# Ledger of designs, part 259: VHH binders against o26223

Target 1, 191 residues: o26223
Amino acid sequence: MKLLWTSQHIKVTVHIDGKVSKMDVLEAIKTRRSIRKYQDREVPEELIDKILDAAMCGPSAVDERPWHFIVVRNREMLEKIPEVHPYGAMVKDAPVAIIVCCDSSLEKIPGFWVQDCSIASQNILLAAHSLGLGAVWTGVYPLEDRVEGIRRLFSIPEHVIPFSVIPLGYPAENPGTRDLFDPDRIHLEKW
Short names: E, the ipSAE of ESMFold2; O, the ipSAE of OpenDDE; V2, 0.75 times the mean of E and O plus 0.25 times the DockQ between their complexes.

## First folded at step 16 (VHH)

Design R1 (framework vhh_vobarilizumab_d1; at its last look DockQ between E and O 0.56; V2 from the best seeds 0.56)
Fold by ESMFold2, look of step 17:
Structure R1 (fold): chain B 191 residues (1-191), chain A 120 residues (1-120)
Amino acid sequence: as target 1 above (191 residues)
Amino acid sequence: EVQLVESGGGLVQPGGSLRLSCAASGFKFKRYDMAWYRQAPGKGRELVARITTGGTTNYADSVKGRFTISRDNAKNTLYLQMNSLRPEDTAVYYCARDAWESYIDSFDYWGQGTLVTVSS
């Protein structure tokens, strides 16, 4: 097998306070909560890069990878989101938000982009949580008023579909633990 | 169909106590977070207390130390113990099923409410 290097990448080493923490994947899945209150604290670009790397690792239909991401840090833009997304009020209080979009020109099999972007969105939530951040998925698609409002606000082209808006930051609330396992939802061999 | 039926409201003197109950049916109660809200005359509905399926509780600042939320999963019942009642606690109290993890909107499942009046 022949390896081809066509680009050069520069890595920056960031010192962590002498202690490295990680979260088991099952723990991350079970303990992640929607977080709508954030500390007045910036989120480093390095963490956003890690979150978006995780978002792009999800499977997609026929490997189509239809997703695009808009990273929003500008205060004026964050404050305008509730004007077009009435249930996204907490976004104005977040230090950063990620808008997950589908570029329909990348679709290889019609209609599966919703699953693809849902996978990317959930990966964003889990990755943020594993890094000590809190996030919440605020739905945009398929609510037409929200889709058009977000598209207009961020100058998103007509062939690109905003799917979700995900504000994130260091959490300022603790919604607590859950016990959600329900054996009645499990069917062995048949319904 | 989800049903939430509150009881235990009434008239009490300042400093008194009441225990509210909420009988739940139509869903697996032990698998859902629950909350109490209240609405005073001329005001919006406000969160009073919430309790998760994992046992975590949260309270509005105005009731901390005076109110206790609890649940009995065997009886499908949510409780609110209200101590040291004040006139400003006068409101209709609503039992609610919490939709904290909804990603589009919260769809409220509310009871009919039970009136609590605290007066001298």
Scores: ipSAE 0.632, ipTM 0.793, lowest interface PAE 1.2, mean pLDDT 89
Fold by OpenDDE, look of step 17:
Structure R1 (fold): chain B 191 residues (1-191), chain A 120 residues (1-120)
Amino acid sequence: as target 1 above (191 residues)
Amino acid sequence: EVQLVESGGGLVQPGGSLRLSCAASGFKFKRYDMAWYRQAPGKGRELVARITTGGTTNYADSVKGRFTISRDNAKNTLYLQMNSLRPEDTAVYYCARDAWESYIDSFDYWGQGTLVTVSS
């Protein structure tokens, strides 16, 4: 079954054999959208591996690489995430979710772990999109209730900070494209 | 300050038409996706239609083929053309600035709403 999701400006082609039409990096960046509806279709482990590989390719402060990833496929656990994450309602409908965490013990320079985990999270989103999947960044940190909720739910150690929950699946919606370029945000040489 | 002001609501008979407008100010309108929501009495707020900066539109199934969302960036105005109105379309309609790509919420600003009543 060949799945083709098209809009006026976004085209995602998934082949029956699991091969996805590759898109260049700029296309991936420009056409990526948050996806909150998913098909009733499993995501192959190979795709998750590629996504996680991409997640670990970003820069980090002094190359500290503080990130950890929890891959969640268990339906019961996916269904529990919305109970502690109000913005995570769509997680229950996803075939898989990745929880991005920071191991604070790996942090070399204080405070940069947020940037590190953000980069990892964004790479997950871009990689997912490039592979024909839909994903959405649902923020956990710095909201304490969500942080503790996810921590408890997944028995995450105290020194590890859950940062984001990213459900993934084959898209069942098409939000369309945006034009967000703003020349007023560009300054030459000085402000 | 971001402001969204809805207008155009009123009483209409079933099968009738209305056109809602939302005047936006306090932000670069053309740089944001926009949406219409509605809330019927005793029900939760639901998405009616959205339009991206690129002009892509999405509709709730219940209004698809009857409603049309559009925007005029030069006038900083969002529109909702509602045709073939039904009693079940009765609701307060809200204009919203879309935050679809937010990782904490889907929308960030709402108007005060305009009441649409469809009744014989």
Scores: ipSAE 0.495, ipTM 0.776, lowest interface PAE 0.9, mean pLDDT 90
Fold by ESMFold2-Fast, scan of step 16:
Structure R1 (fold): chain B 191 residues (1-191), chain A 120 residues (1-120)
Amino acid sequence: as target 1 above (191 residues)
Amino acid sequence: EVQLVESGGGLVQPGGSLRLSCAASGFKFKRYDMAWYRQAPGKGRELVARITTGGTTNYADSVKGRFTISRDNAKNTLYLQMNSLRPEDTAVYYCARDAWESYIDSFDYWGQGTLVTVSS
């Protein structure tokens, strides 16, 4: 468990919309939706710490845990992201964004960092949802133009690879529920 | 192969109504969120309405209360009921298989479109 230096670093009961509660894991997985519109409301640093703690708890190939995170709250910097990431237009309206990165110097088995960073990204989305926030994964890797654009914008060294940009905030939209269970995609014993 | 075929467009007077249909094939329609988009001459594409597999609907503010999106999973068909049509609703309307949960661009599958002209 790691907490950000700017947080109080105290274990507290997490709240959803000011109430003491947590949704169960299966409910969180099934009801999480990508959120691209956010309330004009600050996200407390303690919640970001909780999200990043959860992000670092995923499985990792040979436990190399190559992920690093950049937390962006500066409005000027958030407004520049769409210039290097066209799909990230919603980022400028978010109160905060997390950039998931791979530090390649931590890589023990080539190539598995993509899966590790995917796991970290999904854990950020699930943790945010469980805390009453909305978030969306906007892809960076393996699009070379976006990788280099984000690297330049945030002064990321060449041995570190930006993987995803995840804006988050209190949701200002509800995309609704989905029914996706398809038994035809399940094969018993053989294909 | 994913195919979406729109129909039902035409010329109507302001205040009139039209019902658009979209016949879907090449995928399990009932398992996908669907949407209607439109593009007026010289403008970008804009979302008009979406409907999830769970039945939740969302509308652009400009059409809310006038348009109704619906789906018939048994017929693999998406509908858009358009009431109280206005000249600014003039556009080519596109049926789309919605990619809301895409983490890399929003690459929806689009049909060829159907033209709706609201003439004063």
Scores: ipSAE 0.710, ipTM 0.821, lowest interface PAE 0.8, mean pLDDT 88
ESMFold2 (binder alone), look of step 17: mean pLDDT 82; pTM 0.829

Design R10 (framework vhh_vobarilizumab_d1; at its last look DockQ between E and O 0.65; V2 from the best seeds 0.43)
Fold by ESMFold2-Fast, scan of step 16:
Structure R10 (fold): chain B 191 residues (1-191), chain A 120 residues (1-120)
Amino acid sequence: as target 1 above (191 residues)
Amino acid sequence: EVQLVESGGGLVQPGGSLRLSCAASGFTFKRHDMAWYRQAPGKGRELVARITTGGTTNYADSVKGRFTISRDNAKNTLYLQMNSLRPEDTAVYYCARDAWESYIDSFDYWGQGTLVTVSS
């Protein structure tokens, strides 16, 4: 099967290892990989602000935008995350982590906060990549033990639901590129 | 049902070579990243090598230059060519469908394993 698609390329200027380069949106999406090893380098607050700005620019059901973010830089707190999230061992080695949360008091339509927080999480990953950083989404919701553990660790109120923990930093690994386009998953006009 | 069947393990002298194969079925092999892991007695599983659908390869530092991972999409088969084998390479080797981009954990689909013993 031959598919005809048109795409608009939007170029983003990034600093990569102190060097300025440009990455279009499709390149950013296709080359982003989960990164679990980080250099021992601080991430500037300015870059975190840019990432969180991008996180808040996603679509949201009825524009409810229920997301709140906790930025964790404290080493002692980062080291405690694997105790309540057993597969988040890489978080303790990251210079910073972002916890994506839903404030249920902002919810206008039941249940769509999961999609909203998923969109915010992916935007964090893409924005980090575009800025020369690496990140990984580690799942919290809907695993009750992880939700409860993260809530207790960060004093999150009952009406706020921790959704994901995203450690990030300058990458110390390169997982490489993928070719995932599968035409057999595309149906024209009908299933 | 995802099935991964390893073969090619055995006893080999230090400095020798072995080629491991993994026959994959139950999924579209050509669209999945693949990996080899190993587990020595009393130790956890460690990544040995991975290969993406785009052909990019990554290796553990302990095997770089000695091992080569490759794939044959027409045969739905993953390979690990192991050269200059050392006693510390002794382990059960596992083929895996790589879940590197999983956001819920990195649980791969694993085969039953094939034993490689490097000993005089």
Scores: ipSAE 0.675, ipTM 0.823, lowest interface PAE 0.8, mean pLDDT 88
Fold by ESMFold2, look of step 17:
Order: sequence, then structure tokens, then C-alpha cells
Structure R10 (fold): chain B 191 residues (1-191), chain A 120 residues (1-120)
Amino acid sequence: as target 1 above (191 residues)
Amino acid sequence: EVQLVESGGGLVQPGGSLRLSCAASGFTFKRHDMAWYRQAPGKGRELVARITTGGTTNYADSVKGRFTISRDNAKNTLYLQMNSLRPEDTAVYYCARDAWESYIDSFDYWGQGTLVTVSS
């Protein structure tokens, strides 16, 4: 396969050698799994930038975009996360983690920031998967001990709310495929 | 309520076989990953085998090649075929619902267990 260029438009296609591909969005949604074991391999900053770009493409209440992201690569900091989030033990083994936060000073509609940051968090998972990475959402909000622990560890100010911690890396496990469609959850016209 | 009821345990000679069953109710069985765990006397629980809704299976190294996990979604039943049993396989075996995709701490539902004794 050959790239074709024009002076007015650049088209991006799958590399002929097969190392990089574009994943269909429905395929990404259906095949994404929580990944908690990672290869001893660094994640390029370019991929993190693409993931965060995707995170910021989500809709938000009245376009308030209340999200902020902390990118954590420092080994010592990653190893401390389980001390305040004991069920997030896999974070210490990840090459990088993203903390999704709400800056309440950006909030335009009180309380919708949870939906906003949930959308950003899911976009991070899907984008990581489409780039050949594995990730897992580890919940912080609304568990107050976790919220305060993460806030203290990363010097997050009181008006900023840590929502989720998302470790990611090249996957070292394969949880397999799922068949989750459930027609009993579908209600036509009314409940 | 979620209920998992194991059966098929018992006393067996080394080298023998047993087939465990787990009857599931209170949830849409075919839409959940399932697993078998075991707990030997004086030890913690360990994963034996796992099967996803998509049919992918995983096994502990200690049982690979000897045990087979399977499911029958029409009967809401999980199975564990145990062949070439060893005294080290003696344990209480638990059927579990897997919570792999939980974004807060995992929460597995467990049955009451069924005792397998391999007497040497």
C-alpha cells in the first residue's frame, strides 16, 4: 500500500508493513478490556498526546470542559499511588498513569462534571486501546478517602477533584473476548 | 439474589477424574465471565480457571492440560472437568462470578463450595 499526497489534502492510511493501523470505532468499543499487566516498555509521549486529545473531544454540559489531566511517569510517584488507593496495586507496575480531574472553577452547571469526566475517562480507554495500549479505569471519586489521598499525593488544590486514575502501557495479558449483548435490557417505546 | 451452587465434589483416587458443576441463578448468566477458585486446607483461595462470555479460557499453571472449564449458557451452568487428579488438588472448589471490568475494586460472587479430596 502506497501513500498518495496532494498539495491540498493529506490522507493517512494503514502502513503496508502492518505495524500501525486504524481501528474501527465499533471494534475498539467491543474489544477493549481492562488491562492490569504491562510490558516493561515505555509509552511514547506522542501516544499520550493523542490519547489526551481524544479525551478532550468528549461532549460536556454546556461545553464547560471541566477536565484537567495529570500525566504521571515518575516511578516513585506511581509506586506511592497504592498507599492511598490500595486496590490500585497495578498502577505501580505501569509505565504511565493519567489522573482525570475536575476543576470546579470551570463548572457552569453544578454537578454535571461527573458525567463530563466519565466521558473523558472512557475516551482515554478507547484511544489507548486503538493505539495498541492497555489501560484500566481505577475509580477515585466518590470514595472520599481515595479522593483526599490522591489530592494530597499530587498536591491537587481543594477546588480540583480527582476523579479517576488510569494506568496504561503495552499489554502483557489478554483477558479475551466477550458476548455481552442483552436484549432484555432494551425497552421499546416505554419501560 | 445472585446464587451459585456447586456440586460434584467427593473422594477420588489419584489419577482419577471428577466433573464439577455450578448452577447459577439471579443474574443473566450468559453475560458474565465465570471462574473456578479453590482453597486448600490452611491456604488462601487461588484461581483455577476462568472463562469469558466470549469463550476465552485461562488456567493456573498447576492445572493446565489437566482441567477444562466450560459453560452451558442454555442451562445456566458452569463446569470444571478435572482429570489426572493429584493429592495436591485437594481443596474446596468455588464457583465465582468474575468482575474483571469493574472500575472500582473487584467484587466476585462466590458459591458455598464443594470439597474435592484426592486420597493418596
Scores: ipSAE 0.531, ipTM 0.782, lowest interface PAE 1.2, mean pLDDT 88
Fold by OpenDDE, look of step 17:
Structure R10 (fold): chain B 191 residues (1-191), chain A 120 residues (1-120)
Amino acid sequence: as target 1 above (191 residues)
Amino acid sequence: EVQLVESGGGLVQPGGSLRLSCAASGFTFKRHDMAWYRQAPGKGRELVARITTGGTTNYADSVKGRFTISRDNAKNTLYLQMNSLRPEDTAVYYCARDAWESYIDSFDYWGQGTLVTVSS
């Protein structure tokens, strides 16, 4: 499957609060919610490509870019993920999931891959949201049972570490907005 | 220590009403999404209603139009108004601090639960 990386800036009109608006970065961040219910609607490959492009645009330690992505559309495989991932129940209902992995052989500085893959995962979530999709980060690493389960299920080599499973689809729920700003977590000049 | 204490459960006839309360302590209540779950005998725990810090509410389809979740941040209390109760609503109802944005679980704290029995 040749992922056609077309850098086409698709103006995705996201209906936020019933208004068609172009979602800017701050809006995407502020309004993003985990989505665990999806419509019975396929996600176009073009959108997945855009999401993966975004996933690879984040910084990484010394630019090591250790991430790999498994795109899963096979229904049977999607249905098997919950068997090894207890928090992955919604994956079976998603039209597609992205598994974010780390190739440990690409690490230049040990340990930073967690940050790298986290950034990639978050970018997936933000990109998905900006494109009118819903997604949720289901943690795999560092839970050994989940790591091994996903590894076995997808025949992932030992030097590659599954990090997260992110189901995606058109949202069939609206969790609403949150206000989590906490001034007590802000310190000026010193603690 | 985070504590959630449910109250207001009891026996009610079909068509009746109950109001559940959850007293929260040990955390900044207003900064957390909250939810009600229930577990019927022989069934798994299910989400009943959720309310965000912003006041947005979500309901299970089975309770839409009958149940209302609300919160009083000044009192650190979560409420569930249950109207038009049905026998199938019989369950232990749990208050939960919602962790919707958690990547490992959708909740982080539970109360002990309060039993609601709907029977003629």
Scores: ipSAE 0.188, ipTM 0.612, lowest interface PAE 1.9, mean pLDDT 89
ESMFold2 (binder alone), look of step 17: mean pLDDT 82; pTM 0.827

Design R11 (framework vhh_vobarilizumab_d1)
Fold by ESMFold2-Fast, scan of step 16:
Structure R11 (fold): chain B 191 residues (1-191), chain A 120 residues (1-120)
Amino acid sequence: as target 1 above (191 residues)
Amino acid sequence: EVQLVESGGGLVQPGGSLRLSCAASGFTFKRYEMAWYRQAPGKGRELVARITTGGTTNYADSVKGRFTISRDNAKNTLYLQMNSLRPEDTAVYYCARDAWESYIDSFDYWGQGTLVTVSS
C-alpha cells in the first residue's frame, strides 16, 4: 500500500502512464482499427495540434504539401455532415472531425495530391491511435456529389478539394484483431 | 461480382440449435475476413461473430459461448453454429465480407439474409 506516500487515512497506488507513448511504429500500424463509436468526452486542442503536426510530416510529391485541414467541433455542423456524406453517419456522434483538403494552387505535379492527401489521412489515423484516440477515414474524393456537398457545407473555395472526413474521439468500441499477412502477395526478383 | 448467399434459417424453440451457411463467390474467399451480422425488426444491424483468414474468432458478448463461427476455404463457405437459442436471438442473419476498414460505402458486401425465429 505504501508505494508513493502514506498518511494514516489515505493510500496511493502509482500507475506508470505511458503504454500509449511506449507503442512503437510497427505496433501502431498493426493495431490501429477504424473506430465509429466515441465516448462523450472532449478531445483537448493540444492533441489535435499534435495529430495535425504528424499529418504534415508525410512524404509529398516534389514536396508540394498541398494539404489544408478544417477542424470541426461545432455540434450543428457535425450533425449536417451525414446529409451530404452517407458513409459519415457516425460523424454526428464524434466530439471533433478533421476534413482533409487539397489546395490545388499548391499543386506542382498533376494528380499526385491524391497520394499526398491519402498519406496525410493515414498519418492522422495513426497519430490519433498513438495518443489513445479512435478515428475513421470516411471517403469524399473522388465522389463528385460528396465533394460538392462538403464544399458547400464548409464554404470551401473552388480551387480547394475536400478529400476525406475523419471523425475522432476517445474510443467506445473494440472491433477486435486483424491477421492480414499474405505471403502469396510477395514476389521475389520478378513477377 | 461478389456474391454471398445465406441459408439454414428457420423456426426453432428456445434452447434449440440451428446451423447457418453462407456460400461465397466472385472473390478469393480464403484471403478475406468474414463476419455474421444480425438485424431484429426495427433495429440496426449488429455484429454477431467475426473470423480472420488465420482462423481467429471474435464474438459479441450476447452470443459468446453459444455461437461458433467457422469457415471451409475449400468450399468457399462460412458457417454459424447457433446453440442454446433464446427468443432475443430472433433476427435476420447476414453474411458479410468484413469491410470494417472500408472508407467507402460502395464496398458493402452483404448477402440477402436468412430469417431465424426463436419461439414456441
Scores: ipSAE 0.533, ipTM 0.791, lowest interface PAE 0.8, mean pLDDT 85

Design R12 (framework vhh_vobarilizumab_d1)
Fold by ESMFold2-Fast, scan of step 16:
Structure R12 (fold): chain B 191 residues (1-191), chain A 120 residues (1-120)
Amino acid sequence: as target 1 above (191 residues)
Amino acid sequence: EVQLVESGGGLVQPGGSLRLSCAASGFTFKRYDMAWYRQAPGKGRELVARISTGGTTNYADSVKGRFTISRDNAKNTLYLQMNSLRPEDTAVYYCARDAWESYIDSFDYWGQGTLVTVSS
């Protein structure tokens, strides 16, 4: 195919255990997988900073940028997350988790904060992957029990809405590659 | 519309073998990760084995080296070869369209199950 011959990729360098590998953006997107098993190794603070920098670079409705982030490293707190988030069992075994939140006081257009926080969550997953880490998005919003459970556990103010919990660490599993391109879902010029 | 139908379960002696099959319909099988889960009486469902669309496999520690998951995309069929069966392998085995990339883990598609009894 003619489009497969043009390679105008933005290449990124990935740090994996102090070593650099090269991954283009398309490769990063296509090879990122949810990771729920982690090595018993701490993630350097500088890598978390790089991930959060990337999270804040997403598009935002009327540029409202409503996202706030809580970085959780405390083992006791991580172990309490599964009590309020039933499908977050892997979080207790992660070295760190990021809670993506919406500060509703920053919202300029009602409802679009969900898209903004989704974009931030996906950027965290991609940035983590690009840095040799694994992560998984565990859903909080719009499940009211999880929203209120996480809010209470982390002393989140009433005007702030917890959106997702993303544990991350050095991966201890490989879910493998995927082949997802489905031409039947592409319609030319009309449905 | 998504349908998964398991078969191949039965009664087997300890040390025996069984091959489970799962016939998939209602979706593009080759584009989805697939898994086998099991549920023993009075227990929750646990992951047994997973296979990606690219063919990468993952196994629970309790079955590693004894069970083999495989897929045939041309036939829309998932398999589980079970060797060296033990009484603790007794369970209903479920085929699943695995929602590995789900950010809400409770929404996966499951079959009706097939009973495997290892005894005595």
Scores: ipSAE 0.640, ipTM 0.805, lowest interface PAE 1.0, mean pLDDT 88

Design R13 (framework vhh_vobarilizumab_d1)
Fold by ESMFold2-Fast, scan of step 16:
Structure R13 (fold): chain B 191 residues (1-191), chain A 120 residues (1-120)
Amino acid sequence: as target 1 above (191 residues)
Amino acid sequence: EVQLVESGGGLVQPGGSLRLSCAASGFTFKRYDMAWYRQAPGKGRELVARINTGGTTNYADSVKGRFTISRDNAKNTLYLQMNSLRPEDTAVYYCARDAWESYIDSFDYWGQGTLVTVSS
């Protein structure tokens, strides 16, 4: 990377790596698909940091921001996730997974942490897609057996609730895009 | 009420062809991804082919090049064209609403199935 100065003394960082491209927001939303097959290729820590930065930028009820994240790269730990999360079978083949958690001690308004953690989970999926990665949301909360299993596996304290497990990596499949716009679900002025 | 009704199964000789149909009702068919699954005697259900709302198709390696999935949104019908059939294709074939974007594993709607037997 190079540091350059522009007019008004604004510092600009120039990236010399041309391997990543950007997509606009609407394109990212419309083309993001759940990805469950990954290349045998490491995801750089810098990209995980960018994804988590984006995850924390979502709206939050009374700005409580109760989310905490566990980044799992250890192969042995990834291989144990399907034992406590049946829908997470693909996690063992991912190079990394993010566990989205709620720290209930940060909750300012009861129950809205579910929306907060859902927003964080979707932002992880969108950010990963925008960076050329694939990911899938595998549901944990409110299935108590999965919540307990993930909590035990990752030594999560009682006041912290695991919400979702999101494996991610460079995609090894392409499910294509969807055409989901249904005007019958739009009501003008009244139901 | 979501309903999926398969038809077109039967007995066919190796190397033969069959076309399966699935009549869908109770939902806006054109806005849902669809799939074909199969279950052979003594085995679990396996994905055969899927087609999304945009027309993109995916196939299991065992059927790639031999089977073609397609949809007719005006008729609310899903199809599976099966060519060069082999004895190992013998199974009950199920039409399903594809829950690819589900973040929980409990949103599959299945039909009753149609039996395909490949034998001399």
Scores: ipSAE 0.647, ipTM 0.810, lowest interface PAE 0.8, mean pLDDT 87

Design R14 (framework vhh_vobarilizumab_d1)
Fold by ESMFold2-Fast, scan of step 16:
Structure R14 (fold): chain B 191 residues (1-191), chain A 120 residues (1-120)
Amino acid sequence: as target 1 above (191 residues)
Amino acid sequence: EVQLVESGGGLVQPGGSLRLSCAASGFTFKRYDMAWYRQAPGKGRELVARIDTGGTTNYADSVKGRFTISRDNAKNTLYLQMNSLRPEDTAVYYCARDAWESYIDSFDYWGQGTLVTVSS
């Protein structure tokens, strides 16, 4: 019984996602949620291209744009990610994942690549949501074991740093909307 | 002061069942996402199952269909029902106050753990 009703709620989310692509920017930001359950349904390459275009449109320190992306659709490779990223178990169930990387040879100012790759990661999440998809950011950097595991698994060169692994697909769950506005965290003119 | 206290671990035969409990105090339990993690000897910390404030659940592939996470907000208690236990499930199991929107699987707060041993 619980499984049947849960399935109905998941299907409603998928249907509603078709409408969320027409929402305004503030609504998109406020309604985006981490999604870890996906339909067994392929994501068109056109949508991945749109997501990656959006990822590259973020601000970048000294305009260094150090981002590189690996798009993983190979089922065998997706199934190996949890071996080097133990908390990325949901990646096995995703039809596709994007690995956000920093090419250190493009770095113009030391250390700001972390912010650049964070911006790219968030843009991927938001763009996916706007297109009716669900995604989740699973952290890699700065956990050394995960960084080296992902590097080895995907033959990533020494000068490239894997930053995040973002599985995505058509959502099969609905976490609901968050109410996070906290005026106590806003200070006028001084602390 | 946030406290999480696990119980229910023990020795069980392969194919057996155990139910883990986590008693939470020091915070408004119903407003936080909760999770079970485990750590086997020689392995890294592994997420087993998550449950958000609305009851939405997420499971590691290795336990999907065998384990069930649930919560009782009236009792401030998190549960993990473990069925069809395998030797590979042998680990210290940790209750964690976890965030659904966390981009890193880490403990916000966690208990001392409870040992589950699956052997003959």
Scores: ipSAE 0.480, ipTM 0.782, lowest interface PAE 0.8, mean pLDDT 85

Design R15 (framework vhh_vobarilizumab_d1)
Fold by ESMFold2-Fast, scan of step 16:
Structure R15 (fold): chain B 191 residues (1-191), chain A 120 residues (1-120)
Amino acid sequence: as target 1 above (191 residues)
Amino acid sequence: EVQLVESGGGLVQPGGSLRLSCAASGFTFKRYDMAWYRQAPGKGRELVARIYTGGTTNYADSVKGRFTISRDNAKNTLYLQMNSLRPEDTAVYYCARDAWESYIDSFDYWGQGTLVTVSS
């Protein structure tokens, strides 16, 4: 009988999710790690909506906000991503992926859409972590073969540029925390 | 410049043990996750073990329970203790600076490798 184990597992998961969602901003930034192994468990649409809301709240050059997002849950489509993105093998095992895109028709200042989409991508990673999920940024732009592969696979128009593919799920690994503070990279008053 | 220098490979009989070392230089070793990979002739590279800055470790199923990865941050050295060696463990073993948080490719620096041959 698996009903008893399912109830116990749900209680533990809710408790862990509560701890992760209650972390402060500095803790979230310092403890977020790329996650490439996911539980066989669907991510609720409500959490994806919260993540995308956070993605759109980043700063943007002259507030152009060129972001568009494709949410991919279809297993067949997720399984095809590694064919056009050689380092995206983990995407096929994720319950969902978000493709961050730039709509070039929304661009007000040339070239800054790259920073805008980078900001959106990082906000997705941080928001996912704060909600008890794991995610990883797999780079697409500026590698032309990956850009065109993803464009063809998802029927993306020519004026839209796929920037990153971010698989998400409940984490099935824990890579621990890093110590990255390097005081030699801080210069007071002058170089 | 980033450099990784492996040592400790050699010929060993099945059931034997070897300890591999990797001397790291050109970067702040304690701030990077590190890994061991191996490549047998005619095969692709496979991850053997990973050690994170926080001390957490992960192992490939094929070596779990037999191999132990460890690090000495004071000496900038990575180790792989290999026990109960099997003929299928025969490969060139590579030390790698782990680019786990890379958004483009997983690993950015590799050593030249050290050959491990398990044979009677």
Scores: ipSAE 0.571, ipTM 0.791, lowest interface PAE 1.0, mean pLDDT 87

